# Ledger of designs, part 395: VH-VL binders against q9vpl3

Target 1, 224 residues: q9vpl3
Amino acid sequence: RGKINIQRPKAPHYERARVVAVTQPKYPELPKAKSCFKTRAERTQQQQENPYNEIIAREVRNWLDHSRLVAFFHLSSITADDIFRVRVQLHKQNLHLKSYGSKIIEQAVKNTRYEAIVPLFHSNHCIVFSPDPEKTAALLRIVRRVPQMVLLGGIVEETMLSRNQLVAYAQMPGLHAVQAQLVQTLSQAPGHLIQQLQAHQNSFVQVLDVHAKNQMNEETPKST
Short names: E, the ipSAE of ESMFold2; O, the ipSAE of OpenDDE; V2, 0.75 times the mean of E and O plus 0.25 times the DockQ between their complexes.

## First folded at step 13 (VH-VL)

Design W57 (framework fv_imvotamab_arm2; at its last look DockQ between E and O 0.11; V2 from the best seeds 0.00; counts 0 for: placed apart)
Fold by ESMFold2, look of step 13:
Order: sequence, then structure tokens, then C-alpha cells
Structure W57 (fold): chain C 224 residues (1-224), chain A 121 residues (1-121), chain B 112 residues (1-112)
Amino acid sequence: as target 1 above (224 residues)
Amino acid sequence: EVQLVQSGAEVKKPGESLKISCKGSGYTFTSYDIGWVRQMPGKGLEWMGIISPYSGETYYSPSFQGQVTISADKSITTAYLQWSSLKASDTAMYYCARDEGIWDSYYFDLWGQGTLVTVSS
Amino acid sequence: DIVMTQTPLSSPVTLGQPASISCRSSQSLLHTDGYTYLSWLQQRPGQPPRLLIYEISNRFSGVPDRFSGSGAGTDFTLKISRVEAEDVGVYYCMQATQFPLTFGGGTKVEIK
């Protein structure tokens, strides 16, 4: 009764069949419950402290522990079909698109060096994880056609990078790109950061020591 | 070393079948599409088609549709170009080339050394 | 099919002098995503092609800065600021804005 509904036109079946056909032989189907869009009921249940929140937090920790590339995005409104197409493009490049609530992310990174990422998840967001930091350029080429995903920054080889640093990293291959970003970070540090570096020399030396060990290992491979 | 290594030169007679190969090494094979390009003696480049080893999907240039088969075996990181019945006009150099194929856009950042196919009696 | 027309067919140049190669497409190469998928390839004598320039003007890794690309829409140019002996070969433009992928006919650069 009196339902005038102007729905968005659905994609033709053959277009959806093409995406399904491309996806079917490469990986198993995933539950829709982990999509970047959540119902009102799902949001309410999460706020009432579901006992399964720790299971999801462990998933986040596992991704962080096994990913040498992590990229954070602001996510604007996007259809399920469009985000699925993006997920297929990313998965082909060993890039894994995920979304989690801010409270779950806070629980996952509590008492870790990654606590600083929590404010990034106050708004609608998504995260891309990958074991392959060399895929950063591919990630940026994929998302440049996706205006709904706005890059905020990331983590490469356990180093926090700003948006501009991550973009610069993508343009420079291998350890040279990491080394260039470290120099840029130090030269662009604000006055308060300079005071922190002087007060916490040990932590800064540890970051440089990780970089030096990575350089040493890359310079002396067993010619595999 | 990241490379595409193609099978060796072939001398064939008209009507014979042929399958040439392109082996990718030093990179994640399924992250890249493989295209085939023909260069007739003294002529320019012609795109024949592409395959995505990730999905198995293949696209052919209209001028080569039905004349060749492009395939890939991701377990041995190898793409193939094959003819069921060669013609003398198939005498050419054949290159494979790769690209990530992001949103079906290509610039082919790596090329194989080429396979010379000679078809004559 | 998008037809790619290159001029000149042959470009004899004096060593150390500039060279300029033109590529014209039969329709705009501007993709609906806002990017233009025009590339330039170099094929030295007896070698496979190699990528020089992608997306009109982006120099591929390891390509000397004497190579530059420019253009928009249907008209594109590859420039070599100072031709060296190793630059002898055939240069091709290629469009990947839509299938089928198509190449220009080639421009031979040679030392006179």
C-alpha cells in the first residue's frame, strides 16, 4: 500500500555471473558477515559486549603479526557489489581487505606498539593486509579507481607511515624505499617529536637497528 | 631474477600443430596476466590475446579468435600459445609479456625473449 | 578497434641530437576512470620490446631521463632529448584503454 520505491537498477545477471565465474576457481566463498557494511542489529550486539569479540580481536592480531604491509582507509558509502569487485582485484595481488569495529581493534592492539592506530577507526573504515610489502604500488593502482576508499596511512615492515610516506614508498623499490622514508620521517619531525627522540633514544636506536638488520640480510642472501 | 623464458625456435610444415611456452619465474605468477604478441618478419607488433592465470579467463583479439588457443598452467607457472593447424602466414616471432592487469589495464612491464616459428615445406 | 598511427616511419638522427616521435589514435584514449593508457615501447635490433613510458608520461624503472612522453586525448609524443648509440631501434606506441590492445606501426630511429 502506497509503496513507491525507486530502487537502484540491479546489475544484469550476466555481469554478476562474470564476476562469480572469475572468483569461483580461485578461493572459497566467504561469509557476508565480514562485509564493510553492518546492519543496525549487528552494531547494537557489538556494543553490548558479545563474548565472541575476543575471537575477532585474535583474528586482527593474527593479521597484524603476519602482514608486512597494512594500509588504512576511510570508507565512504559503497555497494556490496562494488566492494566485492575491489576485493577480487586486491586478492589477486595477495592483498586482503578487512573491516573491524573500533572497539575490537582497540582490544586487539591493547598493550602493543600499534595502540596509536585506534583513532583511525573512529569513522567508517577498512584495512588492507598483505605479507608482501612490494604490493603497495599495486594496492594504490587498484584503489585509485575506487574513490570510496581514501588512504589514511599504513604500516610497512613494522614502521608506521603517513599517507605521503606510503605513496613515496610505493614509488621506490625494495629496501631503498624504506631507507628513504626513514630519512624523510626524521627530517620532517615536529619539535615535540625531536624532544621525544632525544628522551627515548633507545626506542629510536631499535627502529634503526631493525632497518640495519634488514639491510644486512638483503645484501648477503644465499643466491637463491 | 624476474623473467619470462620462452621455448626455443620451431620449424614446422603447414598443417602441423604446435604449442609454445612462456615460463614466468621470480614473481607471483597468478598476480599477472600473460599476453601474446606476434611480430611478422620485418613488421610491427600485433596483440593476439591475454590470459589471467588467477581466473583462467582468456581474451582474444578478433583477428586471432578461433585461430590459436591461449592457456596457462599455474602449477608450473607457464603460459602457452598453440595452433591446431599451422599456415605459412604463421611464420613470425611470438612474444609473451606480463602485466598485473589491474582493472583490465595493461602496459606490459616484462617481455619474454621471443620464439621464432617458421612454417614452410 | 582503435587505430594507432605513428609518424615518422623512420627518423634518422645525428648522435647527440633530439628525436621526436608522434602517435595519433583514432579515438580518445582517456578511459572512464580518468586515466589514459598509452605506453611507449623500445625494440632494439635483435631484442624483444621493452617498456619505456606508461600512462603517457611516466618513465618505467631503469629508463634514462632523456626519454619523456607527453600528450592527451588522441595525440601523443615520445621525445629523446639527446640520442645515444644504444637508442637505435624501433619505437612503438600502444593503447590499453580498451580491447583489443593495439600498437602503432613503429618508428625506426637510426644514426645518420
Scores: ipSAE 0.726, ipTM 0.872, lowest interface PAE 0.8, mean pLDDT 80
Fold by OpenDDE, look of step 13:
Structure W57 (fold): chain C 224 residues (1-224), chain A 121 residues (1-121), chain B 112 residues (1-112)
Amino acid sequence: as target 1 above (224 residues)
Amino acid sequence: EVQLVQSGAEVKKPGESLKISCKGSGYTFTSYDIGWVRQMPGKGLEWMGIISPYSGETYYSPSFQGQVTISADKSITTAYLQWSSLKASDTAMYYCARDEGIWDSYYFDLWGQGTLVTVSS
Amino acid sequence: DIVMTQTPLSSPVTLGQPASISCRSSQSLLHTDGYTYLSWLQQRPGQPPRLLIYEISNRFSGVPDRFSGSGAGTDFTLKISRVEAEDVGVYYCMQATQFPLTFGGGTKVEIK
């Protein structure tokens, strides 16, 4: 979805604004969708032994297994509209915001390498998944503008990271950038060495030439 | 590879129409706005306008409003800049650029190679 | 429209020495959302512009750490701690706080 600059267009002249206001179709207010993120109480009530829990748990496992970046967030009181806005921003970066009940998460990660994440889901939480660990910086940049989302930690590649470690990771240059820099540095090294070696040789040749010229000048007898 | 590829250099006469293109590849074209920037010979950068390929919504700089038309065809992941009648003063390098800004931010992270437009009698 | 003024127009620098470019806006670039949308771009000779810094001080991916941005309100600075040969080009500031987006006039960085 394209960005709309809220500062454009400039507010029309008040007369034009009035005409526009009167001519605008009155659309019924879309029912304010309740937060897609259910309260803990609401989630607990729904977590009754539902045959669908296994299906959802499988989905969660699938997300975990195919994501190289997983971030866990605590959610404070947030509106459905705000969540939607965040979702759109994340989606632009190929980041996927999901919310699951604690029981579903427990079921999904039971006897897996992800079992350590279970304690993170005692309150209202959401998870962001990405196949690209390089999107960590983008994720944090987006979430910084959402005070209702508190970063708890995450998984990058196969490593569990604390909040601080995740932030530190996001500040590091991407692997490709580092590789490119390394290649550039390595490519420059031979050139510099060759130049230095040639400089010494050239200097030596110059000195020899000067010496040879001086000897030739001394051997030319002044023909009286 | 993520890239913007622009159409080739154009040599035109005053009064002629022109449409140049900018093709995006390697990313979801509809997720990012495309801006156009003019650079006259030996001069600085001038923002012309921006288009959201998803919605087709377009904004112009006041200096360029009515002078050019920005459009996009999302089916072929291409943005366009067009003139109905070229002037000699339209001689410039034209760049398309992808907006990677989040929320209300606009900054251009990916640039085309540029299209040189020469208008001479 | 917000007018962006860059100084100096030209900055001859010795290799390995620091460079500093200033950008001043005609009005505050602080957006209503609390962020300041100022970017710095580099244009090397014969190349398209390249993003260096966004939102005053954030280096874009792949940009060397010798580049840094600072400032607030109406006054902004791009610094190059140690100028390298590859840094030769024209640098532009850009504001995106409001439409139309506007660029500074550019600063040419050259090697002495």
Scores: ipSAE 0.363, ipTM 0.687, lowest interface PAE 1.6, mean pLDDT 87
ESMFold2 (binder alone), look of step 13: mean pLDDT 92; pTM 0.943

Design W58 (framework fv_imvotamab_arm2; at its last look DockQ between E and O 0.17; V2 from the best seeds 0.00; counts 0 for: placed apart)
Fold by OpenDDE, look of step 13:
Structure W58 (fold): chain C 224 residues (1-224), chain A 121 residues (1-121), chain B 112 residues (1-112)
Amino acid sequence: as target 1 above (224 residues)
Amino acid sequence: EVQLVQSGAEVKKPGESLKISCKGSGYTFTDYDIGWVRQMPGKGLEWMGIISPYSGETRYSPSFQGQVTISADKSITTAYLQWSSLKASDTAMYYCARDEGIWDSYYFDLWGQGTLVTVSS
Amino acid sequence: DIVMTQTPLSSPVTLGQPASISCRSSQSLLHTDGYTYLSWLQQRPGQPPRLLIYEISNRFSGVPDRFSGSGAGTDFTLKISRVEAEDVGVYYCMQATQFPLTFGGGTKVEIK
């Protein structure tokens, strides 16, 4: 297991970039057949009516409905290999990294409680899903090493959280841990009360004993 | 069920070759590194090395470098530890363990039952 | 190589009493990523090792709350608040901050 260094790919040297740009195969412009002049609007409409998009949109909805943790990330330029490495790390924690097109997301969340997430998907994005909200800390730990993934926000237990709120949530002890602490604290309280009550009684008994001893000493006539 | 199952006990003579196995099941085998740990009779644990089943990348402890070979076959979700020539000093219990660590961390959360190797004349 | 030294070698304990095991590293276990990769393992008689604690103080899933880890830098401690019969075995610390990974010599916990 080598040191996984997910670094930003260094931009090629300017000269290399120029050579690559010049050596790129110029593909002949596809004959502009009249039928190819579908307006951007027509192309977008056709993509929306694609049965495949509906299937994928359904999948997205399913993920959203079954996830207690959803995190949204902006994805900067990242290699496929680096994404794969991140995916593996996430998967080990039962975190599922997915990427969907903005149109698919829009279709998936239209007229749902998740409609508010649509503005987050104007650029390249990825989503991480998990059934366990306690994995938020693990998620953040993983993505800290991935500068190409920028946390935008998330949904935890059906609540939309900002980036800052999500970070704060991850720093909180788990619900079970807090409950355990509470139980422990509550279990200690009666013991302390009993000790305090007994302390007063013991003190009173001690005072009475001292008084009784003093009285006995006064009643013993000095038999001269 | 998530488990690592190791091959059975081995009795060998000095100079013989040996390959023992560790089979993972119930999880994605390629997502987790597999470490090997030696425990000599009545002694402590010794880390031998680790392999990434996905890439095949292997790291050894200096003490075991060149003494053993660690390999994996991801198609059958199995990791291997092998000797070309056994010594009497190789008599020990050998454990395989799964690494669940994040990135560069190594925590072995899942262990095989162990394989006892006895090398005697 | 980082040398891990455990003390004591043997810890006889009465049932219900606390136990404490120390682990010292020859160098700091603080990794460059800001985490300390020290773990504690339990090995019961005739069984493989079991992970108890990772990253100094985090209990692994299913580990009882009577187990706790603490420490920093080069000095680490495993504590058992109330030893139970099932806690009999050998305990190991392990560092994973630097290759090669190394284990402590082990501490045997026994019931008096």
Scores: ipSAE 0.619, ipTM 0.827, lowest interface PAE 1.0, mean pLDDT 88
Fold by ESMFold2, look of step 13:
Structure W58 (fold): chain C 224 residues (1-224), chain A 121 residues (1-121), chain B 112 residues (1-112)
Amino acid sequence: as target 1 above (224 residues)
Amino acid sequence: EVQLVQSGAEVKKPGESLKISCKGSGYTFTDYDIGWVRQMPGKGLEWMGIISPYSGETRYSPSFQGQVTISADKSITTAYLQWSSLKASDTAMYYCARDEGIWDSYYFDLWGQGTLVTVSS
Amino acid sequence: DIVMTQTPLSSPVTLGQPASISCRSSQSLLHTDGYTYLSWLQQRPGQPPRLLIYEISNRFSGVPDRFSGSGAGTDFTLKISRVEAEDVGVYYCMQATQFPLTFGGGTKVEIK
């Protein structure tokens, strides 16, 4: 009979829950069992994450140690389909697109010559690794169609290069002789290179704010 | 030395099969696509098709689709152009050329020396 | 298919004088990515083609600066500022903005 349909939205729940809690002699055990189960799951999760973080940090160290080309990018919002297409293009050229958490990067470069790169990873980023520094031109040709990836700078043959230096490196004729000279010269002043990278990072963000339109192929950042 | 070396000149009769080769050396073969270009005697250049040795994918000009087969064997860094049944009109110089094929764009920065194919009775 | 039309068919040039080769496409070569995939090739007598210019105006490695490219949309030009004896041959434009890749008919440059 449709006249018997009664709903009890609140009072039975509240009063029933209180009565059950008071009458259970094992109330502390139920919360403890429930808490212990969550605590065990939480502990297992935390321990599992620590081993995975160390494995990933070793992966980053391995990439840094064995890559003669490393390029750093600021990454804007991009669809999963678009980033997948970019990854395929890069992989064909032995260029490996990676993204890691800031803490993993910090752990990976701890006690290495690359500790200075950690500030670059405060925002959304991605990194491209390759054993082949000659692939710098191919990298630039690929990412020029990807406005969501803004080049910040890189490392070539263990030497840090600014964005402009990396672009110039990709275009240089007589790669062997010029490449050897650049590595020798830049290795003499690593502190100046880091300051230049940080300035270009800030300048790139300002250029994106002021000159953002269809493409990133407009004016270069102004000098101070 | 970075180069594409093609197989030697061929003299064939109509109806015979033929497979000519293009061997890349001095570079990572799978980083580059290989295109085939025909030049008939006294005429200009015609794009026939292209293969990516990395993926094995091929793409043919509509004018040549079904007329030739393009393939590659990356283990020996070689691309091939193949006819199942030659015609007298297939008499031409055939070039292979490479490009990184980034975003399916090509400017072909390296060319083979060419293979002259002569088909006559 | 994008049809590429070159003019002139033949360009006899006095040594040391400029040469200009035109290439017209049947539709715009401007890709949606903002780049134009127009290249120029040189084929010397008895030799395979050789890349001179890519993306309208970029000289390929080892190409002398007397070669320059210009143009936009459907109209493109290759210029040789001072023709030298080694510049004799046939020049082709090529588009790679869309498949199938297509070439112009060629322009023969020769010393008169």
Scores: ipSAE 0.627, ipTM 0.823, lowest interface PAE 1.1, mean pLDDT 80
ESMFold2 (binder alone), look of step 13: mean pLDDT 92; pTM 0.946

Design W59 (framework fv_imvotamab_arm2; at its last look DockQ between E and O 0.18; V2 from the best seeds 0.00; counts 0 for: placed apart)
Fold by ESMFold2, look of step 13:
Structure W59 (fold): chain C 224 residues (1-224), chain A 121 residues (1-121), chain B 112 residues (1-112)
Amino acid sequence: as target 1 above (224 residues)
Amino acid sequence: EVQLVQSGAEVKKPGESLKISCKGSGYTFDSYDIGWVRQMPGKGLEWMGIISPYSGETRYSPSFQGQVTISADKSITTAYLQWSSLKASDTAMYYCARDEGIWDSYYFDLWGQGTLVTVSS
Amino acid sequence: DIVMTQTPLSSPVTLGQPASISCRSSQSLLHTDGYTYLSWLQQRPGQPPRLLIYEISNRFSGVPDRFSGSGAGTDFTLKISRVEAEDVGVYYCMQATQFPLTFGGGTKVEIK
């Protein structure tokens, strides 16, 4: 619907209430005796008792199956109004903003080539899905005004790309043949990324972020 | 094949109405705003206004507000510029141009071929 | 309204030599988001405008390296490092930092 139109004709409380509900913690608040501490077993038990886990995992699989562009972001604290405005900007470009728990992502990608993405979802995050890989440039133009969303990397045409590779992809002319050539070229070392991620048990997100920043500093995206 | 194709040249008399079109092809029409730009003979470019087909919102240059109507029909991926009563001073080339309109910023990456409107008695 | 002033009005250039076009705005084009929405357009004779440069210095896809943009605040420059015959036409700066969108008056580049 567009940002300006939604604010004019629709009451913000309705849309803000829906966004607030999406941002609610996955787990209910613990009893008073346990308010400061939760065990991992109790968190896992609460997740296993949630009736929506399998339904949501199927939703994630469906998005992954039908999206030729997937982008992963770290998400800092953001107001419900601001994230709603971002969602409207993205939706206009056929870009779909979602957030899921790590267990649900793990369940959705088990036995697929995308299993390596699971560690990204242990921190506060969001994902953008789109059937349109040519919308990568629009995605970056939208989120550059949103410092609360920090790009970690993505998947284009079923190929994992680092932050800098995704930025470089976005700067290509947008012709299908050129875009396919670039994705193929950037993906010639996917095994190296997987091996690097598996070797770093505790700093998976940190390694991807350092790689993206180093590649950005050494090679400007504007060179194409 | 990504293109904006405008309707053909028009020759009109003062006082007549006119609606010219700009059809987008080869891209997701609703993702882009359409702007209209006037170029009077031998003169520079003037921004007239813009429409977002996604929301239906329009914004006009103060110089053109009340002078023209900008509209769009998403179902046929077409934007329109129309006059209810043409003046001889409306003789000009009219261009449409697109931009994603992200956060209300524009740089118009694609332009139509132009529609020459001639208004003479 | 932000007034965009281009100089020179006409720039006759010997083929193969550089050309430089200036654009000044009546107020800063730095948007509150930290970006500057200054673009350069080329209009060849008998053709619609085409985008050359966006956000001061970014070349649009398919634009030759001989075109470059620079500047900040209220002062901006388009340079053509080596003018070719097909570069003949009128060049416009445009600001989109605030509504209404405004263009410079144009600079005609022609071969001597």
Scores: ipSAE 0.652, ipTM 0.835, lowest interface PAE 0.9, mean pLDDT 80
Fold by OpenDDE, look of step 13:
Structure W59 (fold): chain C 224 residues (1-224), chain A 121 residues (1-121), chain B 112 residues (1-112)
Amino acid sequence: as target 1 above (224 residues)
Amino acid sequence: EVQLVQSGAEVKKPGESLKISCKGSGYTFDSYDIGWVRQMPGKGLEWMGIISPYSGETRYSPSFQGQVTISADKSITTAYLQWSSLKASDTAMYYCARDEGIWDSYYFDLWGQGTLVTVSS
Amino acid sequence: DIVMTQTPLSSPVTLGQPASISCRSSQSLLHTDGYTYLSWLQQRPGQPPRLLIYEISNRFSGVPDRFSGSGAGTDFTLKISRVEAEDVGVYYCMQATQFPLTFGGGTKVEIK
């Protein structure tokens, strides 16, 4: 699995930088005074529970529960054509791109282990689902060519990962690769040991043989 | 194990047809593209073409276009390279190689063991 | 077609010494997407090619850190910091910025 080329990160666009800053683990800051201004999230929460939203929320939960890889993205202004192209690339890798409203996400994850993702959905977002966590590297390779998609974080297996952690995870060799490497290393160790042990024995035998030959040559009387 | 296994060596006469195979295993076949590379005896590598099993899209090098046919059967995770009429000049080692098939990025991360094709009268 | 020119054709090296291989393209390999699709491959005697480096400088998985790639535009370099016996073989650069994909002529690395 190739390492993601991180050497030429385009300077994050101001918006990207902002998103990255927002996705940084917020350490519990002292309760700041309730902002007098209702956040966009608060304005959207007052919308009446639509039965349709419940159905979609159930779908979202189903995706979350059956995915071993979930990645969250901020989605900047993107054309329908571009998003379709991205979708095709993702689909080829068995990655599923979905977009849901913030209210639906809130409803879907309420009182679940995924509730921590709610703050990520204050703007236009999309989610990528996959049953295979090994596709993380492929996902990042696809998305890096899409400046409109900004990685916020994700869930791998059952662990919430920050953007940086997800990137680090993608750079790790797959479990099977590591296991294979381990097996290979373990299989070579006995062989090497045997070779080393045999080498010493063979060397000793050779020295003895040379010594024996030299003694025989000395004992052969020069028949005058 | 992730691998590409190619068909065995072939000895043919000029004018004969030939189809060699490259079977992928240990990975999702449709997620990757398969390229074919020719290496003439004692020479360098030549890109022949590539196929995307997912879409069926095939691209050829201009030098090989019309000279060979690249195909794939997803059901048995196998790619093919075929000639309708072999020439003596087709004598070479042929490699299949896997590409991630992500956007326009083409690099071959997995290679078959090669198939030696000998065409002699 | 983009022509890839490698130099030198042959590189005799002493074990433990560094080696450097150059690859020049007839035109810029910078793709419209902002990436440069240059790869380096190693072919050991009697073996198929092996990917070493992709996109100029990214080492492929399992490739030792003694291998490094650099360059931009039309000029690229593969460096081996300390050549080992297992590094003997032919090295190829490959461009994939545009079709058809093309390889360099190869550089043979040999031990003196």
Scores: ipSAE 0.605, ipTM 0.816, lowest interface PAE 1.0, mean pLDDT 87
ESMFold2 (binder alone), look of step 13: mean pLDDT 92; pTM 0.945

